VHH binders against Type II methyltransferase M.MthZI (mthZIM). Designs and how they scored, part 18

Target 1, 355 residues: Type II methyltransferase M.MthZI (mthZIM), of Methanothermobacter thermautotrophicus (Methanobacterium thermoformicicum) (p29568)
Amino acid sequence: MKTTHRIYFKNSADMNELKDKSINLVVTSPPYPMVEIWDRLFSELNPKIEETLIDEEDGLRSYNLMHEELEKVWHEVDRVTAPGGVVIINIGDATRKIGKKFQLYPNHVRTIDFFFDRGYQVLPFIIWRKQSNKPTKFMGSGMLPPNAYVTHEHEYILIFRKEGPRQFKTEEERKLRRESAYFWEERNQWFSDVWTDLTGVSQRLNHKNLRKRAAAYPFELAYRLINMYSIMGDWVLDPFLGTGTTMIAAACAGRNSIGYELDHNFKDLIESRINETLKLSNEIVMRRINDHIEFIREKNGKYYSENYKFKVTTRQEQDIRLYYPRTYKKIKNNEFEFFYQEVNPKKERQSKLNI
Short names: E, the ipSAE of ESMFold2; O, the ipSAE of OpenDDE; V2, 0.75 times the mean of E and O plus 0.25 times the DockQ between their complexes.

## First folded at step 10 (VHH; framework vhh_nb_b201)

Design r1 (from q2 with S56D T103D; at its last look DockQ between E and O 0.01; V2 from the best seeds 0.00; counts 0 for: pae E 23.7 > 2, placed apart)
Fold by OpenDDE, look of step 10:
Structure r1 (fold): chain B 355 residues (1-355), chain A 119 residues (1-119)
Amino acid sequence: as target 1 above (355 residues)
Amino acid sequence: QVQLQESGGGLVQAGGSLRLSCAASGSIFSGYSMGWYRQAPGKEREFVATIDSGGDTYYADSVKGRFTISRDNAKNTVYLQMNSLKPEDTAVYYCAAYPEWGDWEHDYWGQGTQVTVSS
């Protein structure tokens, strides 16, 4: 088994490299409108944004203009997403004072409206609460009503489905689907509508020339979502690749991926992370297996995996196959292939017993 | 009370066919995978076939190509068409309903129906 990964350093408002309906899953996090760190980026796309933001102090106008730029990308996302495909967008609302006016700019609402109006099924989304070690700064009038503000500490993982549930018509596809199953205990955790166990990775990119803050969600976030809403061999797209987290997660999960990034300076970073993917992937797969073994010791599983020689909770778990990339090859300047091996828990258990 | 009721079992000659039916109470059919298991004398209960709520089917290797599982959501019924029956297929066949999500501790089972294949 192999997967292919392609990187395009260009504006994802134009995905001419991708065919219509060619993507099975989109997992991305765009720059958040009205978040100050992204003001420059949006202004470079449309200079009117800077004018409205700074000169006119018109937050609403700025907000709308920024979303117009994102919507160019979402149009391409819509074009390239296959029937039954899923679009997942991690996005946060912005709280900001423009001029003398403080308000929340509801990025999640605008995004939901875009896809809903185009006929997507809006699925239950996830509230991601980042564990911030930051002391809760009371904003506003302190202990005196009425001018204090609620602390905003969560982001949204929005989930959209195109043209109904995905259908699997061939035996091969059905087999891949079965093999791509997740454990019951993983399902129980991942399909919660509130995630509190994932910490945001502040990647302070110390490189002078790199955008100070790559809006990078944690690897685990992307990895979960990819396993939840795709099968092995699927194509995963990230229109805002950044540091490459989605691609790395896709590779770890045995999925193909395509990423767009506006800033070519991320190339070296992404390539470095690709190299680290081999070690990471093995660790992740082993962790999943070990966690399951621990779980099933406590819970009497009714079914048996012949492949891994342990019990599972449901029949749908019986055919689970976990792969990890063993090697990779750079095929082109912007294209990588990973070659996979199936995890062998027996070999690992024997190695631990001999220690 | 959630009930599964099997029917259609009986005596058949080798090479013959039978169709089993399992009627489920309405509360357990939607959102449940339906399956068939069998238990031969002196053997453990074994998996035969399953169909999920999406219509995807899975079969044991021993019955693949001969048995077909299907479901009628309007009738809350799951079927097992058994063709090219062999003496080795002789067993009590059990219908099962198990949730595709949530608490897996509550699988439902029928009482079973006897299938006998004579050589």
Scores: ipSAE 0.000, ipTM 0.263, lowest interface PAE 11.9, mean pLDDT 87
Fold by ESMFold2, look of step 10:
Structure r1 (fold): chain B 355 residues (1-355), chain A 119 residues (1-119)
Amino acid sequence: as target 1 above (355 residues)
Amino acid sequence: QVQLQESGGGLVQAGGSLRLSCAASGSIFSGYSMGWYRQAPGKEREFVATIDSGGDTYYADSVKGRFTISRDNAKNTVYLQMNSLKPEDTAVYYCAAYPEWGDWEHDYWGQGTQVTVSS
């Protein structure tokens, strides 16, 4: 088994390298409109935005113009997404003072409207509870009503499906689907509409400009979503690749991926992250297995894994098959091929005990 | 279903040359890269060379400067010119076709051709 991963360093408003209906899953986090760290990026895309923010102090117009820039990307996302494909967008609303006016700018509403108006099914989505670690919360008048403000600590993981439930018509597709199942207890943890167990701790970086742009979501967030909404061999797209988290998670989950990143300076960082993550890839998969074995030990499991012979809770878990990437190689500039090994839980557990 | 068929393998003296060919029984999609891999008895399959649809090439360090991959899209064929062969190059050589884009198709592999390099 192997997977392919490509990076295009260009504006994802044009994804002409991708054929129509070629992508099974999108997992991404765009620059957040009206969040200050992204003002420069949006103004470089459309210089009118800087004028509306600073000279006009027109928050609504700035918000609309920023979303118009993102919608160029969402149009390309729509074009490349296959029928039954899933689009997942991690986005936060912005709280911001423009001139003398403070308000929330509801990025999640505008994003939902885009896909809903284009016939996507809006699926139950996830509130990612992030406790703010910043001392600069917008409190307004503090303890004096009515001009105090709620602390904004959530982001959204919006989930959209194109053209109805995906169909699996060939035996090969059905086999891959069965092998790509997740454990019952993972389902219960992951398919919750509020996630409180993940933090957005920034990645340590060596380059100042990259550090400003490295407010990415954690590996586990992408890894869950990829396992939840794709099968092995699927194509996962991130039009705002950044530090490469979605690509790395796709590789660890046995999916192919494509990423777009405007800033070529991320190239070396992404490769460094690949190398670091690959060294731990077996441990990522073994943690899932060890957690499952611990979970099922205290239960009356009726079913067994056909491939690994441990107990499972449901019939749908019987064909689970887990792989980890052992190595990768560069095929050409910005293209990587990963090569996989199937886990051997009994052998690997014994080996770790003897270390 | 696309089938890949390798040819051109055989026995050769160290320092000699061989040219492998890989013909597809169907059309190679424009979104596919072609590659060569090899497997010696008792060892893992290892990467040798790849060429994308645009002609970009990449080589394993062990063969760089000795092997040249090329493709003829009109003939649906990829080639591996192997020069300065060493006994360590002895292996079954497999042709592979794999997606450059989000295709619905998985990678395709040939059945292999034996290359034996004698001292």
Scores: ipSAE 0.000, ipTM 0.105, lowest interface PAE 23.7, mean pLDDT 83
ESMFold2 (binder alone), look of step 10: mean pLDDT 83; pTM 0.845

Design r2 (from q2 with S27F I28T G31D S33D S56E T103E; at its last look DockQ between E and O 0.14; V2 from the best seeds 0.00; counts 0 for: pae E 17.4 > 2, placed apart)
Fold by OpenDDE, look of step 10:
Structure r2 (fold): chain B 355 residues (1-355), chain A 119 residues (1-119)
Amino acid sequence: as target 1 above (355 residues)
Amino acid sequence: QVQLQESGGGLVQAGGSLRLSCAASGFTFSDYDMGWYRQAPGKEREFVATIDSGGETYYADSVKGRFTISRDNAKNTVYLQMNSLKPEDTAVYYCAAYPEWGEWEHDYWGQGTQVTVSS
């Protein structure tokens, strides 16, 4: 088994490299409108944004203009997403003072409206609460009503489905789907509407030429979502690739991926991370297996995996196959291939006993 | 009361065929996945085949190509067509009903039917 990964350093408002309906899953986190760190980026796309922010102090107008730029990308996302495909967008609302007015700018609402109006099924989304060690900041008038503000500490993982549930028509597809199953205990955790166990990775990119703050969601976030809403061999798209987290997660999960990034300075970082993916992927797969073994010892599952020779909780878990990339090859300047091996829990247990 | 009643078991020669049936009652049959398991003497109960509520089928490697599971929702019945039977297939066969996602805490089981394959 192999997967292919392609990187395009260009504006994802134009995905001419991708065919219509060619993508099975989109997992991405755009720059958040009205978050100050992204003001420059949006202003470069449309100078009127800077004018409205700074000269006119019109937050609403700025907000709308920024979303117009994102919507160009969402149009392409819509074009390239296959029937039954899923679009997942991690996005946070912005709290900001423009001029004399403090308010929340509801990025999640605007994003939901975009896809809803285009006929997507809006699925239950996830509230992601980042564990921040930040001291509780009181905003507003402190202990005196009515002018204090609620602390905003969560982001949204929005989930949209195109044209109903995905259909699997061939035996090969059905097989891949069965093999791509997740464990019962994983499902119980991942399909919660509130995630509190993932910490945001502050990637301070110390490189002079890199955007000081890449708003990168953690690897585990992307990895979960990819396993939840795709099968092995699927194509995963990230229109805002950044440091390459989605691509790495796709590779770890045995999915193909395509990423767009506006800033070509991320190339070296992404390639570096691709190299680290081999070690990471093995660790992740082994962790999943070990966690399951531990879980099933306690619960005494009624079903059996013939492949891995352990019990499982549900019949749908019986055909689970977990792969990890063993090697990779750079095929072109912007194209990588990963080659996979199936995990063998017995061999690994023996190796640990001999240590 | 939930009931699963297996039938169709018996003695058959190696290479022969049997068709098992399981009649279900006491629950919404169409909402459940149905399956067959077997237990040979001195062995643990093992998976044979399952058919989910959508009609997708799964088989153990040992029976793949020889056994076929099917269901008739109008009759609340699941079937197991067993062809090319081997002595190793001798066991008590159990019918199971389980909800979508197969939470074992809510699984229902029949009493079983004996299948004996004589070499």
Scores: ipSAE 0.007, ipTM 0.289, lowest interface PAE 9.8, mean pLDDT 88
Fold by ESMFold2, look of step 10:
Structure r2 (fold): chain B 355 residues (1-355), chain A 119 residues (1-119)
Amino acid sequence: as target 1 above (355 residues)
Amino acid sequence: QVQLQESGGGLVQAGGSLRLSCAASGFTFSDYDMGWYRQAPGKEREFVATIDSGGETYYADSVKGRFTISRDNAKNTVYLQMNSLKPEDTAVYYCAAYPEWGEWEHDYWGQGTQVTVSS
């Protein structure tokens, strides 16, 4: 098996390198409108934004202009997304004081409206709960009503489907789909409308030290979403690639990918992360096998995987195949090909971790 | 509630023919693609043939020209006509039903019927 991964260093408001209806899955996190660290980027895209933030102190106008810039990218996302394709946008609302007015700027609402108005099916989406050890921000009047504020500690993982559901008509497609299945216990963990399971140590996290050797929290989130909403060989797009997390997760999941990044200075960082991912890829994929073996030992499985000689909970899990990227080569500047090896568990793993 | 019941298996000489049937109940048959798969002992289950809800057929390379899948929506039944049988066709044959639509994602499998092809 081989996957292809391409990076274009340019503004993704123009993705003319991509054919119409060529992308199966989008997983991205844009710059968040009205979050201060992104003000400079948005102002460079449209200098009027700086005027509205600083000179006019007009939060609503700033918010609208910032979303207009993002919507140029969303128009291109719509063009390139195939029928039955899925668009996943991780976005947080902004709490911010402009002038004398504090409020939440509801980035998720504006994003939902864009895709919903264009006929996308809005699927049940995920609240990603992000607890922090930092002091509470924007308390308002504190213990004195009514001008105190709720602590804001989550982001949204919005999920849209274009002209779905996706059809799998050929046996080649059906076989790839069955091989791309995930375990019952992974489904139960991943397809929850609130994700809180990556917050620190707990009694429920009996393999926490092994998870520190797997992908980082941003990697793990992208890795789940790619496994949840695509099959092996699909094309995954990130129009706001940044440090390369979506591309790297796609590679570990056996999907092809395309990323757009405005800042060419990310090139060396992305290449460095690709090299590190290769070193960890077998461990990442084998963790899924090892966690399953532990899970099914405590639960009597009704079905059997001949591929890996262990019990599974459902018939849909019988054909699961897992591959990891073993090596890669650089075809051209900004293009990589990964070459894969199927995992080969020979027996159940045992652990001395007493959690 | 959902049931797929295969029949028509048995022992046959090389070069002979068998016709498998799969009677379905407990779901809306016309909404499902139907298929046949087979599994020899100790081997992976492999694809044999499918027929979609509209009647379009697809075959594994190993059986093209020898096997024919068909369906009768009035009887909720799928058939597999197997001609020019070879010893390597020996396997348990499973009937499968899977939805065309993602939101009806239940793959159903029968219990299987043994086909044995001897010299």
Scores: ipSAE 0.000, ipTM 0.280, lowest interface PAE 17.4, mean pLDDT 84
ESMFold2 (binder alone), look of step 10: mean pLDDT 84; pTM 0.853

Design r3 (from q2 with S33L S56Y T103D; at its last look DockQ between E and O 0.01; V2 from the best seeds 0.00; counts 0 for: pae E 20.3 > 2, placed apart)
Fold by OpenDDE, look of step 10:
Structure r3 (fold): chain B 355 residues (1-355), chain A 119 residues (1-119)
Amino acid sequence: as target 1 above (355 residues)
Amino acid sequence: QVQLQESGGGLVQAGGSLRLSCAASGSIFSGYLMGWYRQAPGKEREFVATIDSGGYTYYADSVKGRFTISRDNAKNTVYLQMNSLKPEDTAVYYCAAYPEWGDWEHDYWGQGTQVTVSS
């Protein structure tokens, strides 16, 4: 088994490299409109944004202009997403003072409206509460009403489905789907509407030639979503690849991936992370197996995996196959291949089950 | 100056066995994946087996359970033990070396050795 990964250093508003309906899953986090660290990026796309922010102090106008730039990308996302495909967007709302006016700019609402209006099924989204060690700051007028405001500490993982549930028509496809199953205990955790167990990743990049910030989420976030809403062999797209997290997660999950990044200076960093993927992937797969073994020791599983020789909770788990990339090749300047090994937990299983 | 040299090919009856060897020269063995490919008449070259520096092996489905790839780092040699040979296994077998990590731009190939399996 192998997967292919391609990187394009260009604006994802033009994905001419991709055919219509060729993507099974989109997982991405764009630059958040009205978040100050992205002002420069948006202004470079449209200078009117800087003018409205700085000269006119018109936050609403700026907000709309920034979303217009994102919507160019979303149009391409829509074009390339296959029927039954899923689009997942991690996005945060922005709280900001423009001039003398403080308000929240609801990026999640604007994004939902875009896809909803185009006929996507809006699925239940996830609220991601980042664990922060920072003390809660009181905003506004302190202890005196009414001018204080709520501290905003969560982001949204928005989930859209194109043209109904994905259909699997061939036995091969059905087999692959069964092999791509997740464990019952993982399902219960991942499909919660609120995630509180994932920590945020610093978006600050200390590289001289890189932008100071990247739209980044933790590996686990991307990894969960990819396993939840795709099967092995699928194509995952990230229009805002940044440091390459989605691609790495796809590789770890046995999915193909395509990423776009505007800033070519991320190339070395992404390649570096690709190199580290082998070690990471093995750890992740082993962790999943070990966690399951521990779980099932305490639970009376009714079904049995013949492949891995342990019990599972449901019939749908019986055919689970877990792979990890053992090696990789850079085939072209922008193309990588991973080659996979199926996990063999026999020794580990024996040791844990005999205890 | 970098060379891969295959040996061990020949004529064998169906159900028989052969052992191919590939000797690598120079520095192309350490840190490289070693692999075997084959090309039958009128067909494209296809993957047979690969072994990485850690000893992990990959096999084509068509040869899985019958062929075994191994390597001797001290001898800079990779082997392909072929058991239960079938007429469909008739091909020129090529040894390949490519970096385990990174760019595949500089892959190395042997000249190939003929394997013929008679029915």
Scores: ipSAE 0.012, ipTM 0.255, lowest interface PAE 8.5, mean pLDDT 87
Fold by ESMFold2, look of step 10:
Structure r3 (fold): chain B 355 residues (1-355), chain A 119 residues (1-119)
Amino acid sequence: as target 1 above (355 residues)
Amino acid sequence: QVQLQESGGGLVQAGGSLRLSCAASGSIFSGYLMGWYRQAPGKEREFVATIDSGGYTYYADSVKGRFTISRDNAKNTVYLQMNSLKPEDTAVYYCAAYPEWGDWEHDYWGQGTQVTVSS
């Protein structure tokens, strides 16, 4: 098995490198409108934004202009997404004081409206609570009613589907689908509409003066979503690639990927993360097997894995196959090929027990 | 629980060298970015250097070519080799560990070690 991963360093408002209907899954987190760390990026995209934000102190107009910039990307996402494809957008609302007025700017509403108005099915989505010990912003009057504010502790993982459920027309496709299944207990954990077990990432962008992302998501978030909403060999797109998390997660899950990133300075960071992630890839995949073996000891499974001969809970799990990327090659600037090995649970477990 | 312990600070003449060490009391978790920061009297804390788990390094402009960060994962230790020291390098130097990926809950900081460069 081999997967292909491409990075385009340009504004994803133009994704002309991609054919219509060529992408199976989008997993991304855009810059968040009205979150202060993103102001410069939005102002560089549209200079009117700086004027409305600072000179006019017009929060509503700034919010609308920022979303107009994102919607250029969402139009391209719509064009490239295949029928039955899924678009997943991690986005947070902004709490912010402009002039003397504090309010929440509801980024998730504007984003839902874009896809809903264009006929997407809005699927049950996930509230991601990024529990943190760090102080929250904007307490208002503190202990004195009625001008105190609730803390802002969550983001949204919005999930949209284009043109109805994906169809698998050939036996080859159906076989890949069965091999891409996840375990019963993983399904129970992952397909919850509230996630509290993943902490957000604070990206210290003092690395080479790279732009900051207040809401960058961890590898585990992307890895879950990719396993939940795609099959092996699918094409995953991230139009706001950043540090490369979605691409790296796609590689670890046996999916192809394409990323767009405006800032060329991310190139070296992404390559560094690729190398480090490969060192861990077997352990990441084997953790799923080890957790399953522990789970199934307490539950009397009625079915067996055809490929690994351990017990499974459902018939749908019988054909699960797990691969990890063993090596990669840099084919040309900004393109990588990953080469895979199937896990061997018997050999891996025996090796650890002999120590 | 990860605890960071710096050592190797002291007094040195301008143009001299020092090597700082930062030992983690537990294993350095895979996915941690390790770094050095410094704070001079009356100034804000400033970035010096970082190294990720794969060995990629990044430096502040003020120390490029003079300082070298390195890590030894077998010893759970990061180092800062400081050459061609200047009086402006005088500061308390702090070791930090940040999640790169994996366990994202915690940032870790050491207690600091004093570096004094005399003219």
Scores: ipSAE 0.000, ipTM 0.119, lowest interface PAE 20.3, mean pLDDT 83
ESMFold2 (binder alone), look of step 10: mean pLDDT 83; pTM 0.857

Design r4 (from q2 with G31D S33M T103D H106Y; at its last look DockQ between E and O 0.32; V2 from the best seeds 0.00; counts 0 for: pae E 18.3 > 2)
Fold by OpenDDE, look of step 10:
Structure r4 (fold): chain B 355 residues (1-355), chain A 119 residues (1-119)
Amino acid sequence: as target 1 above (355 residues)
Amino acid sequence: QVQLQESGGGLVQAGGSLRLSCAASGSIFSDYMMGWYRQAPGKEREFVATIDSGGSTYYADSVKGRFTISRDNAKNTVYLQMNSLKPEDTAVYYCAAYPEWGDWEYDYWGQGTQVTVSS
């Protein structure tokens, strides 16, 4: 088994490299409109944004203009997403004072409206609460009503489905689907509408030439979503690749991926992370297996995995196969291939003992 | 080291029954999951049934409802009761043992016993 990963350093408002209906899953996090750290980026795309923000102090106009830029990308996302495909967007609302007016700018609402109006099925989304070690700073007038503000500490993981549930027509596809199953206990955790166990990655990119802040969600976030809403061999797209998290997660999960990034300076960073993917992927798969073993010791499973020689909770788990990339090669300047091996816990343990 | 010895194989007519036994020697039998596999001529070895230390049983779909795996810890023996046998059940049947929760492959195998079902 192998997967292919391609990186395009260009604006994802033009995905001419991708065919219509060729993507099975989109997982991405765009720059958030009205978040100050992204003002420059948006202004470079449309100078009127800077004018409305700074000169006119018109937050609403700025908000709309920023979303118009994102919507160019979403149009391409729509074009390239296959029937039955899923689009997942991690996005946060912005709280900001423009001029004398403080308000929340509801990015999740605008995004939902875009896809809903185009006929997507809006699925239950996830509220992601980031555990911030920062003491909650009260905003507003302190302990005196009425001018204090609620602390905003969560982001949204929006989930859209194109043209109904995906259908699997061939035996090969059905087999891959069965093999791509997740454990019962994982299902219970991942499909919660509120995630509180994932910490945000403050990627302070110390590199002078890199955008100080990459809108990077944690690896685990992308990894969960990919396993939840795709099968092995699928194509995953990230229009805002950044540090490459989605691609790495796809590779770890045995999925193909395509990423777009506007800033070519991220190339070295992404490639460096690709190198680390082999170790990471093995650790993740082993962790999943170990966690399952611990779980099933306590619970009497009704079914049996012949492949892994342990009990499982449901029949749908019986055919689970977990792979990890063993090696990779660079095929082209912007294309990588990973080669996979199925996990063998016994062999892996022996290898660690000989080290 | 665990040694496994199968017995009870033979020739039987379609619709008939056989009972296979596997005697284990060496280590603590109760610490092992026990299983049966079979290999037909020209085919790969396939899973038939397994029983854990707690007595939970699992079966291949092809034998479900017809075969029953059981174990007697006092005798260090695992059994496979095969009912309603079919010609397609013809194979060498192997007993296997592996530790619970530790290894994902069978550590010990028997030599096998031939089962032939005639039409």
Scores: ipSAE 0.013, ipTM 0.354, lowest interface PAE 8.1, mean pLDDT 87
Fold by ESMFold2, look of step 10:
Structure r4 (fold): chain B 355 residues (1-355), chain A 119 residues (1-119)
Amino acid sequence: as target 1 above (355 residues)
Amino acid sequence: QVQLQESGGGLVQAGGSLRLSCAASGSIFSDYMMGWYRQAPGKEREFVATIDSGGSTYYADSVKGRFTISRDNAKNTVYLQMNSLKPEDTAVYYCAAYPEWGDWEYDYWGQGTQVTVSS
């Protein structure tokens, strides 16, 4: 098995490298309108935003202008998404004081409205309840009513589907779908509308010359979503690639990927992250196998996996195949190919225990 | 220490039938998932069928509807009824035993029995 991964260092408001209807899954986290660390980025995209934020102190107009910049990207996401494709956007609302006024700016509402108004099916989405080690920034009047404020500690993982359920019409696609299934117990954990088991601690940049970023989501978040909403060989897009988490997760899940990033200085960081993650990729994938073996030992499954010689809970799990990337090569500037091996827990464990 | 011995192989015309048997030694047969595999010359060994300790069965797509696996726990024996045989079924057939519980690190294999299907 082989996958292809491409990075374009440009504004994703123009994704002309991508053909219409070519992408199966989008997993991304944009800059969050009205969150202060993104003010400079949005003002560089549209200088009017700095004027409305600082000179006019007009929160509503600033919010609308920032979303207009994001919507240029969402239009390109719509163009490139295939029928039956899924668009997943991790986004947080902003709490912010502009002038004398404090309020929440509901980024998730504006984002839902964009896709809903364009005929996407809004699917049940996930509230990501982050464990925070920072106190709330905005307490209002504290213990004195009525001007105190509720603590804001969650983000939204919004899930949209284009043009109805995806169809699998060829035997090759149906086989890949069966092989891309996940275990019953993983399904029970992952398909919940509230996630509380993933940390929100920012991944710190290890490049001294880059502007510090706090908004990355963890690898596990992307890895779950990619396994939940795509099959092996699918094309995954992140128009706000950042430190490369979505691309790395797609590679570990046996999917192809494309990422867009404005700041060319992320290039070396992304390549460094690829190498670090790849060293442990077998253990990342093997953990799923080992967890299943422990689970099914306690539960008397009714069905059998041909490949791995263990029981499974449902008939749909019988054809699961798991692959891990062993190595990669750089094909040309900003393009990578990953090469895979199927897990073989019996061979790996037997070689360790041969006495 | 489980020992497996296959029998019932032989030469048969296409469209014919054979029944393979696999006798297992050892008191733990009832706790094992039992299976049949086959290997043609120059090919990798491939899955044919399995049956778990409770009697649930699983088949390769290439043999579904033609082959039936069964077990008799009282006799420590697993069977493979092979109907509508094709020349492509020609192979050495191996019996295998897998622990359902306990020591997952070892599988047991028989010595194999030849099945030859003439056209």
Scores: ipSAE 0.000, ipTM 0.209, lowest interface PAE 18.3, mean pLDDT 84
ESMFold2 (binder alone), look of step 10: mean pLDDT 83; pTM 0.847

